# VH-VL binders against Protein RcaC (rcaC): the designs that were tried, part 42

Target 1, 117 residues: Protein RcaC (rcaC), of Microchaete diplosiphon (Fremyella diplosiphon) (q01473r527to643)
Amino acid sequence: KVMILDDDQDWLRTLPTLLKPWGFKVTTLADPQQFWTVLQAVTPDALVLDVNMPQINGFELCQLLRSDPHWQRLPVLFLSVLTDPTTQNQAFAVGGDDYLCKPVKGVELANRILRRL
Short names: E, the ipSAE of ESMFold2; O, the ipSAE of OpenDDE; V2, 0.75 times the mean of E and O plus 0.25 times the DockQ between their complexes.

## First folded at step 19 (VH-VL; framework fv_ifabotuzumab)

Design z2 (from y5 with heavy chain T103L, light chain L89Q Y91S; at its last look DockQ between E and O 0.12; V2 from the best seeds 0.00; counts 0 for: pae E 4.7 > 2, placed apart)
Fold by OpenDDE, look of step 19:
Structure z2 (fold): chain C 117 residues (1-117), chain A 120 residues (1-120), chain B 107 residues (1-107)
Amino acid sequence: as target 1 above (117 residues)
Amino acid sequence: QVQLVQSGAEVKKPGASVKVSCKASGYTFTGYYMNWVRQAPGQGLEWMGDINPNYGGTNYEEKFEGRVTMTRDTSISTAYMELSRLRSDDTAVYYCAREGYWLPDAFDIWGQGTTVTVSS
Amino acid sequence: DIQMTQSPSFLSASVGDRVTITCRASQGIRNYLAWYQQKPEKAPKRLIYAASSLQSGVPSRFSGSGSGTEFTLTISSLQPEDFATYYCQQSYSYPYTFGQGTKLEIK
C-alpha cells in the first residue's frame, strides 16, 4: 500500500496509473489537512509526499512523522518539481528516505518504493 | 531533428578513467531519461544505468556500482558517463540512448556510439 | 535480475521468408519489451516498443506480439536490408536487460 499526498490533481490522477504496472495499491490525498486521518485509516507501507503544498509543506509533515513514535519509520519519498540541490538536501535532512523529481519514470518510482518496503 | 551526438573514441590504460559525453539536440533534454548501454566487441548489449536529467538522479547496474558516474549539464543538454578503474574487459562501444517518462518506450534515439579501448 | 533469453541465437533465412524470433523473460514484464535491430558498426535501432507498437518509419513487415513472459518479433517477408542482429530488451525492472541477440543471416 502506497499513500500519495499531492495538492496537484493532475499528479494524483497520473501517479496511480504510473504505478499500476508494479502492483501497488495506491491511495491518493489532495488535502494536507486530512493527512493524519487518512494516514491512520490507510496505514500505508510507504508515503510519496509532495513538497509544495498549501498550509503545510512536505518537509514539515515529514518532520512530524519522524517525531511520531508510530510513524517514525514510515518510508517517505519526496516527489517534487523542485530540482535544486538545496531542496534535495533538505528533504534528507528532515528525514526523507528518498527524493525524486517530477516528472518521474514509473519503473524508477516503483523501484525506489520497493527498496524501502 | 532529434539526435544524440557522442564524444570521440578513447584509448586508455588499465586503471585510468574515461568520460564520455552525449549531447542532445532537437528535443527538450530534461524531457527524457538518458541511458547508457555498452557493447563489447562481438558481444551483445549491456545496460549500464540511467539518469534523470531534471535532478540528476541515477540508477546504475550493480556491476558498475562504485566505478560509474553519470552526470548531466542541462545548460548544454549534455549527459556524461564516467567509468573509472578501467580494465581490458571495459573495451567496448558505449552508447547513450534516451527514454521517455511515461510509457514503456525504451530507447527510441541512440547516439552514434563511442569506442573505448583499454589496453596496456 | 530479469533474464531475457532469445531464440534462436542464429537464424539463416532467404529473402521473402517469414521469420520469427522469440524472447522469453524469466519473470513477468507485462508489455515492457522492446525490439532493436543492429547492423554492423551501427547503433541499435528501435523497431518495436511496448511489445507490439511499431516504431515510426519502420516497415509494416515488422511486428511484435506477446505479453508477460513470452514475446515474438516477426518479419512477414524478409528483405535484403533485414539481415542484421536483433535484440529484445525489458524495461520493466532495474536493471534493464537485453536478450543475447539473434543474428539473422542470409541463407
Scores: ipSAE 0.832, ipTM 0.937, lowest interface PAE 0.6, mean pLDDT 96
Fold by ESMFold2, look of step 19:
Structure z2 (fold): chain C 117 residues (1-117), chain A 120 residues (1-120), chain B 107 residues (1-107)
Amino acid sequence: as target 1 above (117 residues)
Amino acid sequence: QVQLVQSGAEVKKPGASVKVSCKASGYTFTGYYMNWVRQAPGQGLEWMGDINPNYGGTNYEEKFEGRVTMTRDTSISTAYMELSRLRSDDTAVYYCAREGYWLPDAFDIWGQGTTVTVSS
Amino acid sequence: DIQMTQSPSFLSASVGDRVTITCRASQGIRNYLAWYQQKPEKAPKRLIYAASSLQSGVPSRFSGSGSGTEFTLTISSLQPEDFATYYCQQSYSYPYTFGQGTKLEIK
């Protein structure tokens, strides 16, 4: 099960169809305010998390996950348009397992998710 | 309104170079791969390569390696394809095409095409 | 490289016919397959992405199916405006490759 939180509606609309042949069951979410409700309902095996979202920073969500005994080991892969090493280092410092720079190819995303499962 | 507008037709001599531009509007230019595809008269579509406009990284089809250069200028949302050492069989319509965000969502938006004619 | 082979290369059919075009990949490409329609002197237009997902604004008489190595584009009831050349394209692995095209002529 993979959960993807990203505010790009067009991107999220096609993603489940493109990832399904890899064996992923994909849940997408555009609104970070629904994050905890959807996370608990889905109980995903990996999370793909956009860094820059309205109302909440993805690094802050990851920190909250790492402080929760139930979710502290959930694989988290970050997505961002930011390429600088400082941002990438922060992603790992908050407990992220991978950092992908947008744009990313679908095969690369799928392989990165598989490596964390 | 998402749109790709290419530069006008070109007539070149063998051995010259051509640089085709592709101006994007209506979307975040750096968020989508840009591809270049050509079509010789009466023939099918041929992928030439792509560029990641955020990083500037490129992937070229092997037959064009050493002759093609793909670049971009993010300040004006414009991609470029330059083909050097032109031959008569490079006569074709050259298209730019936008690829889906991170996953290949096929080429959802195409430029109108730029006809390049190579003749002596 | 992954070669894409379309069949048939030419197809002649009447208005109202059901038309089927096939595309075969030389290796598995999962569902990373798109179909394009190209009318003379125009850029290609995407009809289908992810093998079976219909692009918004494309008439529902178009459908795609298949996965892995074999894919089909179907036009359930051919219309006069469907005269065009159709291409499949894989986006699974570099270099991206197109089928050679299927020219559909309306009788």
Scores: ipSAE 0.182, ipTM 0.744, lowest interface PAE 4.7, mean pLDDT 86
ESMFold2 (binder alone), look of step 19: mean pLDDT 94; pTM 0.957

Design z3 (from y5 with heavy chain W102Y T103Y, light chain L89Q Y91S; at its last look DockQ between E and O 0.14; V2 from the best seeds 0.00; counts 0 for: pae E 5.5 > 2, placed apart)
Fold by OpenDDE, look of step 19:
Structure z3 (fold): chain C 117 residues (1-117), chain A 120 residues (1-120), chain B 107 residues (1-107)
Amino acid sequence: as target 1 above (117 residues)
Amino acid sequence: QVQLVQSGAEVKKPGASVKVSCKASGYTFTGYYMNWVRQAPGQGLEWMGDINPNYGGTNYEEKFEGRVTMTRDTSISTAYMELSRLRSDDTAVYYCAREGYYYPDAFDIWGQGTTVTVSS
Amino acid sequence: DIQMTQSPSFLSASVGDRVTITCRASQGIRNYLAWYQQKPEKAPKRLIYAASSLQSGVPSRFSGSGSGTEFTLTISSLQPEDFATYYCQQSYSYPYTFGQGTKLEIK
């Protein structure tokens, strides 16, 4: 099970399609305010997290996850349009397990997720 | 016209490094992954790895892990493949080939190939 | 790793012949299969992608079929320019792998 949080509806439509060939059960969420509710309900094996979102960004959410005893070990893969090295380094600094950029090839995203499961 | 143009032939000694370049033109460089494939004389094709030009993320064949480095310079639409600690069995023609993001397109455009000869 | 096995490795045929090359994957790769043609001293050329999609500019005598683990490349009527080496390649999982190749020679 993979949960994807992204405020971009186009990516929420695209990403499940990208991962479908590899057998992932994908749950998508657009509203970061519902993150914890959906997280608790879905209990994903991995989280694909956008960085730039309203109200709270992906890095902040990752930090919250890492501070939570129950979710501190959840694999978190950032997927963002931001390509600069500073942002990439920040992703790992906040506890992200991987960082990929949009657009992304399905086989790569799938492979990166599988490595963390 | 979409094309990939690679650097010229290389002759290296064992233990040396080689860096092959692949310049893209006629399309948006960051719109495709760049793959590297080699072919030893009289042998088949061997995938070495790929790079996402957007952020430089790479995927290497395990066989080459620790010896291969794939990079890119988006400002000049050029991908690079460096292979270190060369040995005689690295003698081959090295190809760059682009691959689309979202469809199983595989490699639709290839460079002309770069011959790398490793000999004492 | 996914192993790709082509058959036959060598094939002799005549102009006008119907030629079929098979590629078998060691595990399911859905339709993530491409076929390439390579002539001596030249880079490979994509003929088929997504198992059955014909590359633009490639003659219609070339066709690809199959899904899962078994795939075929067919040349309905062999032409003189078709004598070459053909490779299948899976792009379903890393590392990408090629078949060992099929050398199509003139009989």
Scores: ipSAE 0.804, ipTM 0.931, lowest interface PAE 0.7, mean pLDDT 96
Fold by ESMFold2, look of step 19:
Structure z3 (fold): chain C 117 residues (1-117), chain A 120 residues (1-120), chain B 107 residues (1-107)
Amino acid sequence: as target 1 above (117 residues)
Amino acid sequence: QVQLVQSGAEVKKPGASVKVSCKASGYTFTGYYMNWVRQAPGQGLEWMGDINPNYGGTNYEEKFEGRVTMTRDTSISTAYMELSRLRSDDTAVYYCAREGYYYPDAFDIWGQGTTVTVSS
Amino acid sequence: DIQMTQSPSFLSASVGDRVTITCRASQGIRNYLAWYQQKPEKAPKRLIYAASSLQSGVPSRFSGSGSGTEFTLTISSLQPEDFATYYCQQSYSYPYTFGQGTKLEIK
């Protein structure tokens, strides 16, 4: 099971159909205010987080996950348009497992998710 | 209004180089791969390579390795393709094409094409 | 490299006909397949992506199906503006490759 939180509607619309042949069950979420409700309902095996969202910093969510006994081991992959080493280092410092710079190919994303499962 | 506008037609002699530009407008240039595709007269489409405009990384079709250089200038939202040591069989229309945002890995917006003619 | 083979290379049909064009990949490409339409002197136009997803603004008479190695493009009721050359393209692995094209002409 893979859960994706990103506000990019084009990506969220298309990606489940492209990831499905890889054996993923994909849940997409555009609204970060529903994050905890959907996370608990889905219980994903991996989480893909956009770093920059209007209401929630993806790094803050990862920190909360790492402090929660139920979610502390959930694989978290970040997505960001930012390429600077400082942002990448912060992603790992807050407990992220991978950091992907946008744009990324769909096949590459699928393979990165597989490596964390 | 999403648009890719390419530089004008070129006539070159064998052994020369050509550099085609592709100016993007109406979208975030660094958020989408840019591809180059050519089409010789009366023939099909041939993928030449792509560039990640955010950090400049490229992937070239093996046939063009060593002859093609793909670059970009993010300050003017422009991609470039340079093909060196031109031969007569490089005569073609050269297209730039935007690869959809992460998905689909297919080309949703195309430039108008740049005709390159290589002759003595 | 993944070779893409279209069939037929040439097709003559009448307005109103149902037309199918097939595309075969030399290796499995899952659903990483697109279809393009190209008219003379114009850039290609994407019709289908992800094997079966219709591009916004493309008439619903166009449809795509298939996965793995075998794919089809179907035009359910051919219109005069549909006479063009059609290409499939895989985006599963580098280098990206196109089929040789299918020229659809008026009978």
Scores: ipSAE 0.141, ipTM 0.734, lowest interface PAE 5.5, mean pLDDT 87
ESMFold2 (binder alone), look of step 19: mean pLDDT 93; pTM 0.951

Design z4 (from y5 with heavy chain T103Q; at its last look DockQ between E and O 0.95; V2 from the best seeds 0.00; counts 0 for: pae E 2.8 > 2)
Fold by ESMFold2, look of step 19:
Structure z4 (fold): chain C 117 residues (1-117), chain A 120 residues (1-120), chain B 107 residues (1-107)
Amino acid sequence: as target 1 above (117 residues)
Amino acid sequence: QVQLVQSGAEVKKPGASVKVSCKASGYTFTGYYMNWVRQAPGQGLEWMGDINPNYGGTNYEEKFEGRVTMTRDTSISTAYMELSRLRSDDTAVYYCAREGYWQPDAFDIWGQGTTVTVSS
Amino acid sequence: DIQMTQSPSFLSASVGDRVTITCRASQGIRNYLAWYQQKPEKAPKRLIYAASSLQSGVPSRFSGSGSGTEFTLTISSLQPEDFATYYCLQYYSYPYTFGQGTKLEIK
């Protein structure tokens, strides 16, 4: 199972389509306020997380996950439009497992998720 | 007109490195992945890896990990493949090939190839 | 890794013949298969992508079929310019892998 949190509706429509040929079961979420409720309901095997979202950024969510005993080991892959090395380094500093930039081809995203499972 | 133009032939000694360039024109360079494929004399095609030129992320075939480096310079729409610690069995023609993001299109445009000869 | 096995490795045929080349994947690759033609001293040229989609500008005598693990390239009426080496490529999983090639020669 893969859960995707991203406030960009175009990407929320695109990402499940990119992953379907590799057999992922995808749950999408646009609203960070629902994050914990959906996370607990879905219990995903991996999380794909955008960096910039309204009210809370993905780095803050990742830090919260890493401090939560139940979710400490959940694989977190960031998928962002931000290409600068500083943002990439910050992703790993907050405990992210991988960082990819949009746009991405399905075989690469699928491979990176599978390697983290 | 979409085109990939590669750098010229190279002759190298064992232990050296080679850096092959692939200059793109006629399309948005950062909108497509770039792949590198080689072909030893009389042999088939061998995929080496790819790069997302938008941010520089790479995926390498396992046998080349640690010896290959794929980079790009977006200001001149050019991809590079560098292979280090060359051996005689690295003698091959090296191709760059473009690949799209959204459809199962495979490699649609290839460079003309760069012959790399590794000999004493 | 997904192994691609082409059959036959060599094929001798005459102008006008119908030619069939098969490529088998060791695991399912859906329709993520392309066919390439390579003439001596030239870069490969894409003929077919997505298993069955004909590349623009490629003659209609070329066709592709199959899905999953078994794929076929067919040349319905062989022309003199079709004598070349043909490769399949799977691009479903990293690492991408080519078949070993099929050399099509003049009989």
Scores: ipSAE 0.464, ipTM 0.846, lowest interface PAE 2.8, mean pLDDT 90
Fold by OpenDDE, look of step 19:
Structure z4 (fold): chain C 117 residues (1-117), chain A 120 residues (1-120), chain B 107 residues (1-107)
Amino acid sequence: as target 1 above (117 residues)
Amino acid sequence: QVQLVQSGAEVKKPGASVKVSCKASGYTFTGYYMNWVRQAPGQGLEWMGDINPNYGGTNYEEKFEGRVTMTRDTSISTAYMELSRLRSDDTAVYYCAREGYWQPDAFDIWGQGTTVTVSS
Amino acid sequence: DIQMTQSPSFLSASVGDRVTITCRASQGIRNYLAWYQQKPEKAPKRLIYAASSLQSGVPSRFSGSGSGTEFTLTISSLQPEDFATYYCLQYYSYPYTFGQGTKLEIK
């Protein structure tokens, strides 16, 4: 099970299809305010986070996850349009397990997720 | 027209490093992954790895991890493959080949190949 | 890793013949299978992708079929320019892996 949080509806429509060939059960969420409710309901094996989102960004959510005893070990993969090294380094600094840039091949995203399971 | 043009033949000694370039033209360089494939004399094709030119993310064949480095310079639409600690069995023709993002349809365009010879 | 086994490794045929090359994957790869043609001292050329999609500009005598673990490349009627080495490629999972190749020679 993979949960994807991204405020871009186009990506939320694309990513489940992109990961389908590798047998992932994908749950998508666009509203970061519903993050914890959906997270607890779905109990994903991995989380794919966008970085730039309204109200709360992906880095902040990752830090919250890492401070939560129930979710501190959840694999978190960032998927963002931001390609600068500073942002990439920040992703790891806040506890992200991986950082990928949009657009991305399905096989790469799938491979990166599988490595963390 | 879409094409990949690679650097010229290289002759290296064991233990040395080689860096092969692949310049893309006729298309948006960052719109495709760049793959590297090699072929030893009289042998088959061997995938080495790929790179996402957008941010430089790489995926290497485990066999080459620690010895191979794939990079890119987007300003000149050029991908690079560096192989270090060369040995005789690294003698091969090295190819770059592009691959799309959304329609994973493998390698549609190839470079002409770069012959790398490793000998003492 | 996914192993790709091509058969036969060598094939002798005549112009006009129908030729079939098979590729077997050690595990399911859906339709993430491509076929390449390579002539001496040339880079490989994509013939088929997504198991059965014909590359633009490739003659219709070439066709690909199969899914899962068994795939075939068929040349309906061999032409002189078709004598070459053929490779299958799985790109379903890393690392990408090629078949050993099939050298198609003139009888």
Scores: ipSAE 0.876, ipTM 0.949, lowest interface PAE 0.5, mean pLDDT 96
ESMFold2 (binder alone), look of step 19: mean pLDDT 93; pTM 0.956

Design z5 (from y5 with heavy chain G57S; at its last look DockQ between E and O 0.94; V2 from the best seeds 0.00; counts 0 for: pae E 3.0 > 2)
Fold by ESMFold2, look of step 19:
Structure z5 (fold): chain C 117 residues (1-117), chain A 120 residues (1-120), chain B 107 residues (1-107)
Amino acid sequence: as target 1 above (117 residues)
Amino acid sequence: QVQLVQSGAEVKKPGASVKVSCKASGYTFTGYYMNWVRQAPGQGLEWMGDINPNYGSTNYEEKFEGRVTMTRDTSISTAYMELSRLRSDDTAVYYCAREGYWTPDAFDIWGQGTTVTVSS
Amino acid sequence: DIQMTQSPSFLSASVGDRVTITCRASQGIRNYLAWYQQKPEKAPKRLIYAASSLQSGVPSRFSGSGSGTEFTLTISSLQPEDFATYYCLQYYSYPYTFGQGTKLEIK
């Protein structure tokens, strides 16, 4: 199971299609306000987070996950348009397990998710 | 026209390094992965690895891990492959080949190849 | 790693013949298979991608078929310019792997 949180509708449409050939069961979410409800319902094996979202960015959400005894070990991969080293360093500092940049081909995204499972 | 132009032939001694360049033109360089493939004389094709030029992330075939480094310079639309600790069995033609992100298209455009000869 | 076994390794045929080259994957790769033609001293040229999609500008005598683990390249009426070595490539999982090649000679 993979859960994807990203507020970009084009990307949310693309990512399930991109990953389907490798057999992932994908749940998408655009609204961070529903994050905890959907997380508890889905109980994913890995989480793919965008960095820039309304109300709360992905780094803040990862920090909250790492402080929660139930979710602190959930693999978190960031997927972002941001390519700068400062953003990458922040991703790992908040407890992210991987950082990838858009665009990404399906075989690479699938491989990176599998390496974290 | 979309094209990939590689650097010229190289002759190296065992233990040296070689860095092959692949200059892209006619398309958005960061919109495609770059792959490196080699072919020893009289032999088949061997995939070495790829690079996402937008981010610089790489995937290497295990055989080359620790000896190969793939990089890029987006300001001049150029990918590089460096192979270190060369052996005589690294004598080959080295190709770059681009690959799209979104559809299962494989490598559509190849460079002309760079001959690397490793001899004492 | 996914091994690609290509057969035959060598083939001699006459102009006008129907030629078939087979590629078998050691595990399922869906339709993530491409066929390349390589002439001496030249870079490979993509003929087929996604198992069966013909590259623009490639003659319609070339066709690809198959999915999963077994794939076929067919040349329906062999021409003198089809003398070359043919390779399949799987690009479904890392590392990407080629078949060992089929050298096609025209009688």
Scores: ipSAE 0.442, ipTM 0.844, lowest interface PAE 3.0, mean pLDDT 90
Fold by OpenDDE, look of step 19:
Structure z5 (fold): chain C 117 residues (1-117), chain A 120 residues (1-120), chain B 107 residues (1-107)
Amino acid sequence: as target 1 above (117 residues)
Amino acid sequence: QVQLVQSGAEVKKPGASVKVSCKASGYTFTGYYMNWVRQAPGQGLEWMGDINPNYGSTNYEEKFEGRVTMTRDTSISTAYMELSRLRSDDTAVYYCAREGYWTPDAFDIWGQGTTVTVSS
Amino acid sequence: DIQMTQSPSFLSASVGDRVTITCRASQGIRNYLAWYQQKPEKAPKRLIYAASSLQSGVPSRFSGSGSGTEFTLTISSLQPEDFATYYCLQYYSYPYTFGQGTKLEIK
């Protein structure tokens, strides 16, 4: 099970189909305010986070996860349009396990997720 | 028109390095992965790896890990493949080939190939 | 790694013949299978992608079929320009792997 949080509706529509060939059950979420409710309901094996989102960004959510004893070890992969090294470094600094840039091939994303499971 | 143009033939000594370039035109360079495939004389095709030009992330065939480096310069829409510690069995034609990220359609456009000869 | 077993390795046929090349994957690859044609001293040319999608500009006499582990490239009626080497490619998982090739020669 993979949960994806992204404010981009186009990606949320695409990613489940993109990852389907590799057997992932994808739950998508566009509203960061619903993050914890959905996270607890779905109990994903991995989380794919966008960085830039309204209200709260992906880095902040990752930090919250890392401070939570129940979710401290949840694999977190960032998927963002941002390609600058500073953003990448920040992603790892907040506890992200991986960082990928949009657009991304399904096989690469799947491979990166599987590595963390 | 969409095309990939590779650098010219190379002749190297064993132990040397070779860096092949692949310049893209006619399309958005960062909108496609770039793959590298080689073919030894009289042999089949061998996938070496790919690179995401947006970020520079790479996936290498294990056989080449530690010896191959794939990079790109987005400012000139050019991908590079460097192979180090060359040996005779690295003699081959090396191809770049683009691959879309959205539709799983593999390699649709190929470079013309670069002949690399490793000889003492 | 996923092994691609292509058969036959060599095939002799005549103009007008119907020919079939098969490719078997060591594990399921869904429809992530492409077929390429290569002529001497030329780069490969994509014929089929996604197992059965015909590349734009490729003659309709070429067709691809199959899913999972068994795939087939068919040329309904060979033309003189079709004598070449053909390769299948799986791009379902890393590393991508090619079949060993089928050299189609004129009888």
Scores: ipSAE 0.797, ipTM 0.930, lowest interface PAE 0.7, mean pLDDT 96
ESMFold2 (binder alone), look of step 19: mean pLDDT 94; pTM 0.957

